# VHH binders against q9xw16: the designs that were tried, part 11

Target 1, 132 residues: q9xw16
Amino acid sequence: MSGWNAYIDTMTAAAPSIKRCAIVGAADGSVWARTEADNVFKASEEELKTFVALFNDVTQVPAKGADIEGVHYVVPRTEESLIFGKKENTGFFAVKTKSAVLIAVYEGPNEVAAQVRKAVESMQTYLNNAGY
Key: E = the ipSAE of ESMFold2; O = the ipSAE of OpenDDE; V2 = 0.75 times the mean of E and O plus 0.25 times the DockQ between their complexes.

## First folded at step 4 (VHH)

Design k4 (framework vhh_4orz_3)
Fold by ESMFold2-Fast, scan of step 4:
Structure k4 (fold): chain B 132 residues (1-132), chain A 124 residues (1-124)
Amino acid sequence: as target 1 above (132 residues)
Amino acid sequence: EVQLVESGGGLVQAGGSLRLFCAASGFTFSDYYMYWLRQAPGKRREWVALISSGGSTYYADSVKDRFTISRDNAKNTVSLQMNSLKPEDTAIYFCATDEYWGSYLDDSYYFDYWGQGTQVTVSS
């Protein structure tokens, strides 16, 4: 139903270690597209609204951590448009564009994490250049 | 050079307590995340607890509510208070630090700095 599903497919093809991902509105956390079926992204509307608000002041996030899909992640540091976290062998990368936030949850070691970050940041660049 | 030295392990009965210590040297301790990991015989190393440079603490599901990690930046020491110990907690416990948690992810696959470990044995 949503043309945004094509971008979800592109990210998961670029980094097969992405277990679940979503594209949400930067202003309100509304879901534009997410992985479904066997890989459904399970975050609630309330959780996503809270999560995207973290981008209003990313410097506070390392002290608090972040919650995605009911899982609390350690956030070691942030950049202006990037929040990433880890819990055991699971992690996430979230990047903000002009109007969206891309969230990718993965499982695996540092090599896998680096691949996922590259895929998410490439999509961030593409969407920013497309005016999103 | 970076050095990490663990101590405080020993033999304890189920339900007992132990406190582990990690003495760090050779780096700006307050700027780094500190970790406790463990490895039981024939098993993979697993993460147990971590404390961020800012003092935030996080725990593996198997130890939460039983273990407490803390740090003393004046003494360059990390501690792990272990309460309500179970036979399943028997392992060699390692202190680790990783620049990855304080800087951007690169192509490193492992923690850069490991201690030699301290043995914890919990009898039933």
Scores: ipSAE 0.000, ipTM 0.151, lowest interface PAE 12.7, mean pLDDT 79

Design k5 (framework vhh_4orz_3)
Fold by ESMFold2-Fast, scan of step 4:
Structure k5 (fold): chain B 132 residues (1-132), chain A 124 residues (1-124)
Amino acid sequence: as target 1 above (132 residues)
Amino acid sequence: EVQLVESGGGLVQAGGSLRLFCAASGFTFSDYYMYWLRQAPGKRREWVALISSGGSTYYADSVKDRFTISRDNAKNTVSLQMNSLKPEDTAIYFCATDESTGSYLDDSYYFDYWGQGTQVTVSS
């Protein structure tokens, strides 16, 4: 166990509506940890490289959207170090730390989305304070 | 650009019914979650009802079994049927979409809305 798997467990415990999530390297999109088995996060290495590069200029993302696990999401707006998207009954929140990007895919309405956002932002704060 | 226009509010006696409408324009309505929120005098805005792009509905405990949210994607409208109204339902009712920054609501709510709301007054 890498230790990074413990952070995946912490996020999914805090927001049980997270269907799949991952922690990836901010520079290259390399997977550090992800949900597995029945909840395996299925994004390709190429897709993740493209995705983390979006954080180089988040202001451009709403015009083009974002792709995760082969699904194209509408990105209504971005915030500093936050990209979130919507597609029918699904959505995601992705936050950037100094060295990582946390991605959580969920299903459900706004109430579910708010819980997922809080879980990933709490982990973002924790990792930044830990120097990651 | 994006605009939400509410209508259907009015004065009604306790136990009565009203139907609210929200006309949406400027975005691909069928792809977005739609919400009804309300603000009573002297209180914060609170969420009332929500309908997903796929048609799933959720309600606040205070209105469950009395209110019904629905949408018509062909007409870009969301509606709120309010039955068994109580004086405590008196509020301005707002329609919202989840593009919102949440600056005027609890930070757990990510809405953008463009409307004056519609006033609902329930007399005892």
Scores: ipSAE 0.000, ipTM 0.150, lowest interface PAE 11.2, mean pLDDT 79

Design k6 (framework vhh_4orz_3)
Fold by ESMFold2-Fast, scan of step 4:
Structure k6 (fold): chain B 132 residues (1-132), chain A 123 residues (1-123)
Amino acid sequence: as target 1 above (132 residues)
Amino acid sequence: EVQLVESGGGLVQAGGSLRLFCAASGFTFSDYYMYWLRQAPGKRREWVALISSGGSTYYADSVKDRFTISRDNAKNTVSLQMNSLKPEDTAIYFCATDESWGSLDDSYYFDYWGQGTQVTVSS
């Protein structure tokens, strides 16, 4: 699955404030690709399985928040295929495609959040069009 | 155009209280999440409180149980009641709304920030 690393590289190049990201299976949270080394995405398999299940009913998520890499994020609202969260100077965007969930963790002020969202949504569109 | 104007900051002794206000205009205030953020000298901006369009409130651990955020949709204001202030609460406090999460068709996807209001807590 080294081919999937190219998509990780594309997302991080499009939004430099992305610190860590992953592409995981929508059905089970299995990791297809993730950032490695100094930018390793640290979520456990159990956490990812729990996280992708949130997309089964996104309307419940704002009341509970979401956990990624052992960090509990406040989720202010959701859209059908989008969960995003905030904790202090960190945040994430997660989008669901037909077969995958893309998760991007970023650091920085809210003014960079729009760039991260755009990068993740662009990849979501690309993967959906590619049948993923 | 979106405009946010903060007020209510000042100098207070540790253990004291202040109430900050943010007057909003240029958007449908009741539909938006409202945020309070702060920037301490030599530090990055940090989120401290938010209130949803439906009135749900969330707080950073550093201010939980000391700060209370509220909104008045009839007056287009959001307020932050700060109790039991500590020297580490010294910062410029900003009101913000997140336009990137709105349902706008041709949105400019940037957070809108006010000019800020200075809070100084002496020990």
Scores: ipSAE 0.005, ipTM 0.192, lowest interface PAE 10.8, mean pLDDT 79

Design k7 (framework vhh_7pa5_2)
Fold by ESMFold2-Fast, scan of step 4:
Structure k7 (fold): chain B 132 residues (1-132), chain A 124 residues (1-124)
Amino acid sequence: as target 1 above (132 residues)
Amino acid sequence: QVQLVESGGGMVQPGGSLRLSCAASGFTFSDYYMYWVRRAPGKGPEWVSTISSSGSTIYYADSVKGRFTISRDNAKNTLYLQMNSLKPEDTALYYCATDTSGSYLGDSYYFDYWGQGTQVTVSS
C-alpha cells in the first residue's frame, strides 16, 4: 500500500467535486497513487508520459490542448507549474512539484473549479515543502 | 458590473479580413487575461485566442494560428482580434470573455463573463 494514497484522500475530501485524481512521477508519468474503483483514474501509461512532458514547455500547451483519460481538453492558458482546461462540464487542474505531477479531474459548473484549484495548489505547496 | 461589447463583425468573402474590437468596462481591464471565443451555428463554444494582462503572453487555437492576431490596449480598455485569410469555417458569433471570479483564487479559468457577440460570416 502506498502512503501517497493519503494525499489523494486529502484532496478529494477538501474538494468533493473532484471525480478522479492521481499523483504521478514528473519525469516519466509513472502512477504513485490514484483514485480507485468507481472513481478510477484511467489514463494510459503512454498518455501520462505524454502529459507530464507538457510541463517541459507549458507555453506550447494552449495551441494543442491536453489529453487526459482519452478526453481532449481545451487549455486556453497555462502558468509555469499549472496546466488546466475545460470541456463542457468536465475540467481538470494539473500542477507540477519538484518530483511529481498532481492531476485532478472534476465535473460541475465553473464555480466548483475554484475549490478544486485550491485543493490541488494546497497539496502542491505541501509536497514542494516536503521535498517532493 | 462587468460589461463587454464586441464590434467589427460583418460579411466577407473567403480570403478577406476583419478586425474585431471588444470594449470592456466595470472591472480593472489591465489586471485580467482576455479571450476570444466563437460559436458556430448549432455548435458549442470554441476557444480562439488568449492574451495575458500585460499583453506579453499570447496563445492561439491551431485552427486560426498564423491567420489571426490578438492584441489589447490597456489605456483604452479594448481587446482586438485581427482576422486575415478568412475561411467559411470561421463563420461564427465571436465573443470576448474574461475570468473575473471575484475571489482570492481569481486566477481560476472560467470564461466567467461574456459579451453579446459580433457576427462574422464568410461566404462567397
Scores: ipSAE 0.328, ipTM 0.648, lowest interface PAE 3.0, mean pLDDT 84

Design k8 (framework vhh_7pa5_2)
Fold by ESMFold2-Fast, scan of step 4:
Structure k8 (fold): chain B 132 residues (1-132), chain A 124 residues (1-124)
Amino acid sequence: as target 1 above (132 residues)
Amino acid sequence: QVQLVESGGGMVQPGGSLRLSCAASGFTFSDYYMYWVRRAPGKGPEWVSTISSSGSTIYYADSVKGRFTISRDNAKNTLYLQMNSLKPEDTALYYCATDESWGSLDDSYYFDYWGQGTQVTVSS
């Protein structure tokens, strides 16, 4: 999907510490675009369906954590339309728009995490304004 | 640099209670979410509880829900964890953390950054 791949490229250019990312449908977790080749985002359709359903009530997520690419992440808190998790030096940010969920997996310290969060939230704002 | 000093651990029998404290310095404590995290021997860190900057939003891991209570005193820059109905599986080193300390790169850096932790041992 050429159009959606451009948004993946925009996020990774803004935050080079993003290791893998995807844009998926908010209703069903269907993949619209993802990083490929050596940086392929490997989550299954079943895992993504389960993951996007977490946005139905983000307050339930910290108690159980979240699974992405078969990796269990601790989710110490959530914000409105934002789930993020940590596992030592690895983490993710996931944000919900009107019709999509953006997921970015990164490695690095808190300064790197802040850059990744900024890139993902900027894209969230852009897509919401574009009607997605 | 963020400084976090945990205390209040000890040895207790199953069903017992302990109250942990975390003294914070080097940052504006009242502006930050605070966390309790534990590490059992041979295991990775396990998140236990979260409290918002004002204390109005609180989360617990399913394993401790109904038994542990997190609280904070912003005037004293202190975080607390009241632990009731303790179980052998609660045996661990307990650390407090903030958004600044979450995401330490490895075990050595993790423990050095968050402080020494406080040991909780639940046994007969």
Scores: ipSAE 0.260, ipTM 0.589, lowest interface PAE 3.5, mean pLDDT 83

Design o1 (framework vhh_6fv0_2)
Fold by ESMFold2-Fast, scan of step 4:
Structure o1 (fold): chain B 132 residues (1-132), chain A 124 residues (1-124)
Amino acid sequence: as target 1 above (132 residues)
Amino acid sequence: QVQLQESGGGLVQPGGSLRLSCAASGFTFSDYYMYWVRQAPEKGLEWVSTISSSGSTIYYKDSVKGRFTVSRDNAKNTLYLQMNSLKPEDAAQYYCATDEYWGSGDDSYYFDYRGQGTQVTVSS
């Protein structure tokens, strides 16, 4: 296993429309890995702590939305262990595993959203099956 | 091709009520989440409400909760929005919307298809 950065690389290779992403601890939002340099994921640890707490009851999220990297996203619905939101030409998908939350921010039109969602959900399944 | 047609808008006084309808065709309506979104003059689209394919899961924007009720009739391919206690801030063009499937994953990402809208004006 090549560490958590390898999973970031796998997701971005599967969905090149992912602009920034991170893998964080589900309990506290601590960063395990994130994109860096020109694609640095800029969310603060306090913002991430608030964000991962949303998974305690995803049904409360649509009424208020979600904040990532200082951007407020509209979240019209949630699914089991999945929060995804939209603001103009920017969107995100976030999924919870047993011990992690994977967050992928993408930029572009809706037609790329399905590819990003599939990459994030495939990684969620893989990590859950691997015990993470 | 997905077709959505809204109706039921009009002019109402503050505190009044309107019932919006959305007639859907060209897709299996009962398989899709449906949404109400609105746009006030010179403003962007604002999400208002969500209803699941079966109608069992419903969400509202905080500012309309307790005043608006979304419902659907899958046998008639129709979505509804009952709006009570209307405020000047609710004045907007109202659209029903659904998601599109882009050939990979499950669904595309919110509001790909919208109708022409129906106008709601709140004025004394």
Scores: ipSAE 0.530, ipTM 0.756, lowest interface PAE 1.7, mean pLDDT 86

Design o10 (framework vhh_6fv0_2; at its last look DockQ between E and O 0.34; V2 from the best seeds 0.00; counts 0 for: pae E 11.2 > 2, framework grips)
Fold by OpenDDE, look of step 5:
Structure o10 (fold): chain B 132 residues (1-132), chain A 124 residues (1-124)
Amino acid sequence: as target 1 above (132 residues)
Amino acid sequence: QVQLQESGGGLVQPGGSLRLSCAASGFTFSDYYMYWVRQAPEKGLEWVSTISSSGSTIYYKDSVKGRFTVSRDNAKNTLYLQMNSLKPEDAAQYYCATDSYGSGLDDSYYFDYRGQGTQVTVSS
């Protein structure tokens, strides 16, 4: 278990609706940490490479959506360091730090999204302050 | 209470045009992103367009780019969708929607607030 797993645990603890999450390299999508076992984050390396590249131009993402773990999500809008999407009763939040992308996939009623976002953005802030 | 009311739908031939309107109330319209979404029969809700509070940021679904134009009049609390060159695949119930992301609305997800919708039918 790498030190990055602790951050996975922190996010999932902060937002129980998070089903799967990962921390990946912003440059290449390499997996630094991810949920495992029953909640294994299943995105492929190629998919993650493509996903993190979305942050190079977030303005293009809404038009095309985003794919995570083979699931296509609607992305109605983006922010400079934030991509979020939805599919039915599921969704994701992805935030970019200096060197990483945090991805959280969640399930539940729409109201849980706020908690998920807060958890991910909190981690984003923490990691940024830590230089990551 | 957030209220949205869509209008302007109807039956058109392929290549025709419609202009949808959405009247908003119950919140500070000018402070929020607004969206157009649509749902065709036997299909899920799909995103069509986004417009920021000021209108400075706009996004479109690829399939509607160049044909649809979203706009807003904050003074009238109204959202618009100009739909040109309509295609059969554009037929759907169209909704305007808003979300609470980074806003003063209830902690909700996008598309949580929608009206009753307006039906767009494109004949073949």
Scores: ipSAE 0.267, ipTM 0.639, lowest interface PAE 1.6, mean pLDDT 90
Fold by ESMFold2, look of step 5:
Structure o10 (fold): chain B 132 residues (1-132), chain A 124 residues (1-124)
Amino acid sequence: as target 1 above (132 residues)
Amino acid sequence: QVQLQESGGGLVQPGGSLRLSCAASGFTFSDYYMYWVRQAPEKGLEWVSTISSSGSTIYYKDSVKGRFTVSRDNAKNTLYLQMNSLKPEDAAQYYCATDSYGSGLDDSYYFDYRGQGTQVTVSS
């Protein structure tokens, strides 16, 4: 569990525009690791449980949007293992692995969104290959 | 080369109607989800509607549901938005977008690929 923090560091280093991120259990939203200290990821257990359940049918998410850290996002795009949310000059990418959901909240223009997506998808691939 | 071109915007009175079109080229249009998004002056991009590749699954932002209808004609590579009962809050630059442009899954290209947009103005 303490080893999961290294993956948080890897994602934030790969895309410095990530302001906060977390790795949570896909079944229940339990927090395996998250950004801490000055950039604490502040989603509640109930919010995370609701959030990870969105991956049970991603095709319904654009109609509802998504909430994370008490913020409501428009979801213009989903894929089977990816949810992309937008609000003003901020957004999130969330990807699902075999057993986890990776969530990264970022700020900045469209160019940083591409870097954020690549960072979380690279970690998604790594964790899937490792059996997680 | 992937291209999206919006048209059909204009000036309309409250309660009026407009039909927007989006001509697509340079990718296999029928394989991709399509979106309508809009932007009012000095505001962020706001999602309006989503339509699946076949057109069988459709989503709307709550504030436009029942007034707007998205459709597509895959034989003509064209996306449409029928906007009825227009309100002042619908005034915006409208863009069509896709999640991939035929070259694989590359979200950064998606963000740069909206046309110039088409302006919808609702006069008071």
Scores: ipSAE 0.000, ipTM 0.208, lowest interface PAE 11.2, mean pLDDT 81
Fold by ESMFold2-Fast, scan of step 4:
Structure o10 (fold): chain B 132 residues (1-132), chain A 124 residues (1-124)
Amino acid sequence: as target 1 above (132 residues)
Amino acid sequence: QVQLQESGGGLVQPGGSLRLSCAASGFTFSDYYMYWVRQAPEKGLEWVSTISSSGSTIYYKDSVKGRFTVSRDNAKNTLYLQMNSLKPEDAAQYYCATDSYGSGLDDSYYFDYRGQGTQVTVSS
């Protein structure tokens, strides 16, 4: 497996409610690593290119929401390097680092959202400190 | 206990205006993002607007931009929604909402607490 798969494993171990996740290039949405097999992250290259471009101005995201894996999510607010949304019992957290975007899709009640956010933000900090 | 109480709904003609209020109690209102969400008959909840704890950051659903204005008065623990140029598709029960309080979830999920709502009807 690529070295980047180790970071996917770290995030999913820290937050078991993450159903699918990926690490993609911030400039183009190219996939560096993603969950596979039964938990395959299914976003197309075109969708990911569109998604990472949202980080160029996160303030525009709430008006229209965001699409991940062909699913439209409501995004009521964003933070400087964080986009997160919900659709029924499904949600996501996406964070931007210097050169990457981490996307984690989770399922379950709202009680698990904080654990997923913490895992994604911890990885964001780690990768930024590692120069990514 | 977290309590949210909406008021100000009513019947209005297309192109008319209404001002909704939400009285909040049971939590430190000034520390929380607040939201307006709505539900039309036989439809799910739809997010309308967001306002940050200080009131300095505001977001709107694309379809209400330029017509709706959200604001808050932290000294009075009150949230407002000024609705102008109302359209038939704006007719819905409007709810004031906020994130988790006292759960330890660091505002990581949306609309955990919601009021009873106030009805907005748009017809001639």
Scores: ipSAE 0.550, ipTM 0.762, lowest interface PAE 1.5, mean pLDDT 86
ESMFold2 (binder alone), look of step 5: mean pLDDT 79; pTM 0.799

Design o11 (framework vhh_6fv0_2)
Fold by ESMFold2-Fast, scan of step 4:
Structure o11 (fold): chain B 132 residues (1-132), chain A 125 residues (1-125)
Amino acid sequence: as target 1 above (132 residues)
Amino acid sequence: QVQLQESGGGLVQPGGSLRLSCAASGFTFSDYYMYWVRQAPEKGLEWVSTISSSGSTIYYKDSVKGRFTVSRDNAKNTLYLQMNSLKPEDAAQYYCATDESSWGSLDDSYYFDYRGQGTQVTVSS
């Protein structure tokens, strides 16, 4: 899975405030690549399956929020292929492509969130154009 | 630059109603999502409701659904929250909020970077 690891590296280089991230299958939440070692993305298989299913109807997400790595995030709004949330000084952006979901967890104030969002959306565009 | 001023809070009995207003200035109000958030005594900041720039998309926290109604008047740069059937757990400082953006773009959106000073809601019981 070294090929998919290059995309993880690209995202984290573009937005250093990303603490953990993963690329998972849109249909089942299977992990294609993720940050490892000291920055290991810790979501379980069951949690990821539940999370990617949220993209089936993103309009239901704000009322209930979303769970990533055992942390419950408030999601005040969604877009068709974008779910994002905040929990104190931690946040995430998740975007859906044709066959994948990209999840990036970042740490820091809202001012760094813009870099994380741009990194994730740029990768979303790239992967969609590559047929993924 | 961005200014938000809440009003309409007060003391009410359980089952009562209040209407909150938020006067916005310093940005193109009609281009932005607006939010109501609250902070109860001894608790963290809690999201309550979302309304899109046009008012066509609205979300509520499950516990207030059916009791609270958010609305906006873009001609008056004003956001509203109609609160009915108030419960003791609704007592909080209420704030209106909006996302940071590049002033017409959602590329730089953040959660609740701009909040007003708040308006206090007290429910006796």
Scores: ipSAE 0.280, ipTM 0.610, lowest interface PAE 3.4, mean pLDDT 84

Design o12 (framework vhh_6fv0_2)
Fold by ESMFold2-Fast, scan of step 4:
Structure o12 (fold): chain B 132 residues (1-132), chain A 125 residues (1-125)
Amino acid sequence: as target 1 above (132 residues)
Amino acid sequence: QVQLQESGGGLVQPGGSLRLSCAASGFTFSDYYMYWVRQAPEKGLEWVSTISSSGSTIYYKDSVKGRFTVSRDNAKNTLYLQMNSLKPEDAAQYYCATDEPWESYLDDSYYFDYRGQGTQVTVSS
């Protein structure tokens, strides 16, 4: 995973409400790094390929929602490189960089969601500046 | 001040039909995605359908596809849900809902900020 696991650790340290997260290739959804052990990120290769393709036109996503780890999330709105969704007390934030997609799944109220969004967007900025 | 008022619920036999309405006020209805959500006894809030601001993009929960039809009339600020071939598992309190920008959320409840009082759908013979 060529050191990408360190970025997983950085995101989870910045937002402890992140239950599972992954860094995947933007072109194919291949997993570069993910949370392991008790909080293993469980999305299939086929699901991730479908998910990263959503970034080809994020404006079409809110009406359809998104599937992560077999869970269907309602996506209330998107930005050019941000997709986020909710289902009851769970949610996710996903951001696209030049070559990667960062996905963070969390549990908790809207207050913790703001922390998760900030952590994911900070990592997006860092990786874009690093050429990824 | 967002206000949503649902109506049209009632008691039907399995296989029956109901049409729900949601009257919206206090916001520019035509600018917002609208949702139908439901809550059955002893269950959490469940998303049923999404309709885009223009009405051109629509999404349904898999279990209601082909049976439910969402629509909207932006001139009347009204959202509709036509429910056909109703099943016992469709029995629930039905709410219309809309979301506000993420940054404005101030509570820790549901993924939909604004819901009406709901309308009860009962399916029994």
Scores: ipSAE 0.068, ipTM 0.375, lowest interface PAE 6.1, mean pLDDT 81

Design o13 (framework vhh_6fv0_2)
Fold by ESMFold2-Fast, scan of step 4:
Structure o13 (fold): chain B 132 residues (1-132), chain A 125 residues (1-125)
Amino acid sequence: as target 1 above (132 residues)
Amino acid sequence: QVQLQESGGGLVQPGGSLRLSCAASGFTFSDYYMYWVRQAPEKGLEWVSTISSSGSTIYYKDSVKGRFTVSRDNAKNTLYLQMNSLKPEDAAQYYCATDESWESLLGDSYYFDYRGQGTQVTVSS
């Protein structure tokens, strides 16, 4: 198999608690792959363009938070290539590689969040090493 | 593992000031980001401020920016929140948190065996 859907499958297999996820272009937020059918990632084109632009200056994100799938998340801090947020029992992790942004939305307690973060960061490392 | 004890809350009139303190123990305080979060009576937990381990990186919720100042004293294992120009909307129970407790305080089902009691801030006249 070829294409970006294989990477979505790898992340969801590593962290089954991921409810929805996507791989999008870092420059424009264009969707390369996303979860589909009953767990389709529903972010709008405009929302994704706005979201990936947050990585241009992550230090501005905590003051305002971030929006994914029409849900406003509190983002208490950021790293250079990592934005993560929480809203009640839902949360997300988003990481930037050279050419992509990986976004994973989850639901559940802290053990779930830790597994999701590990899966997303592992994929980030893999893609960076692959030149993406 | 983590022990946090908040103090300094009280009753103030709109426009007044309070300084909150958080005494930390059970972890290497100087290695961790620290947070202030608050919960009003009929609302969920709200993040208020973040300060990095060295104190060099600081973030604020938009609605408190310019009025609140977070700081830390790593030699004393103490976190502070100076609150000026207090508004009725700032009335809440205030908690301090670290990376090890942040997700639990944001409404996850899991938490530490021990937790801070928080400190109550009331704004009325």
Scores: ipSAE 0.297, ipTM 0.615, lowest interface PAE 3.3, mean pLDDT 83

Design o14 (framework vhh_6fv0_2)
Fold by ESMFold2-Fast, scan of step 4:
Structure o14 (fold): chain B 132 residues (1-132), chain A 125 residues (1-125)
Amino acid sequence: as target 1 above (132 residues)
Amino acid sequence: QVQLQESGGGLVQPGGSLRLSCAASGFTFSDYYMYWVRQAPEKGLEWVSTISSSGSTIYYKDSVKGRFTVSRDNAKNTLYLQMNSLKPEDAAQYYCATDEYWGSYLDDSSYFDYRGQGTQVTVSS
């Protein structure tokens, strides 16, 4: 959905360290929008369905980690609507809204991670207020 | 200035026990999540355990569940890792770490890229 691509553009403009991101349906992991071309978000439909199901009980995630785009991430902790993880210099933040899950993959140190988290959480707040 | 000092490592036989300590200073310890991570010579940094600021939320790597217990004493600014039934695969340099996402000015290292000395754990037959 091209309307949803505007939100991808907003997040990547707010946090340029985001390398790839997507907005997917919380119930099924269906892709609503994602980064494209050289920065295409490559998670399969099956992987995304598995990933969004992690939000059914985030307390189980740290023990096993999470897989995004075929990469296994260490998830040292979770919050009620937030899963985040690290793999070397790569990391991600994923947040759940009423109807969506926002996933942002970034590269860089902790300083850029804080900016990415802020961008993702700001969009989470916006979408929740918009009824999504 | 964040300072973390690990201790309690040593040589133990398989099935043995060790208790690691991490003395923290330079920040409000009771406000931060704390982590234990480890690194064997030929492997990358591996997350082991998480404990929340209050101690009420605790997570473990699957392979250490039931054998390792993390705890903290906020009055003493100290983090602990009790390691029981040690296996050769547990041999590594052990580091404690804090959650820098909410305190990004604490240092210039990446998350879990703790460059302190750590404490060495060796498991031999």
Scores: ipSAE 0.245, ipTM 0.586, lowest interface PAE 3.8, mean pLDDT 83

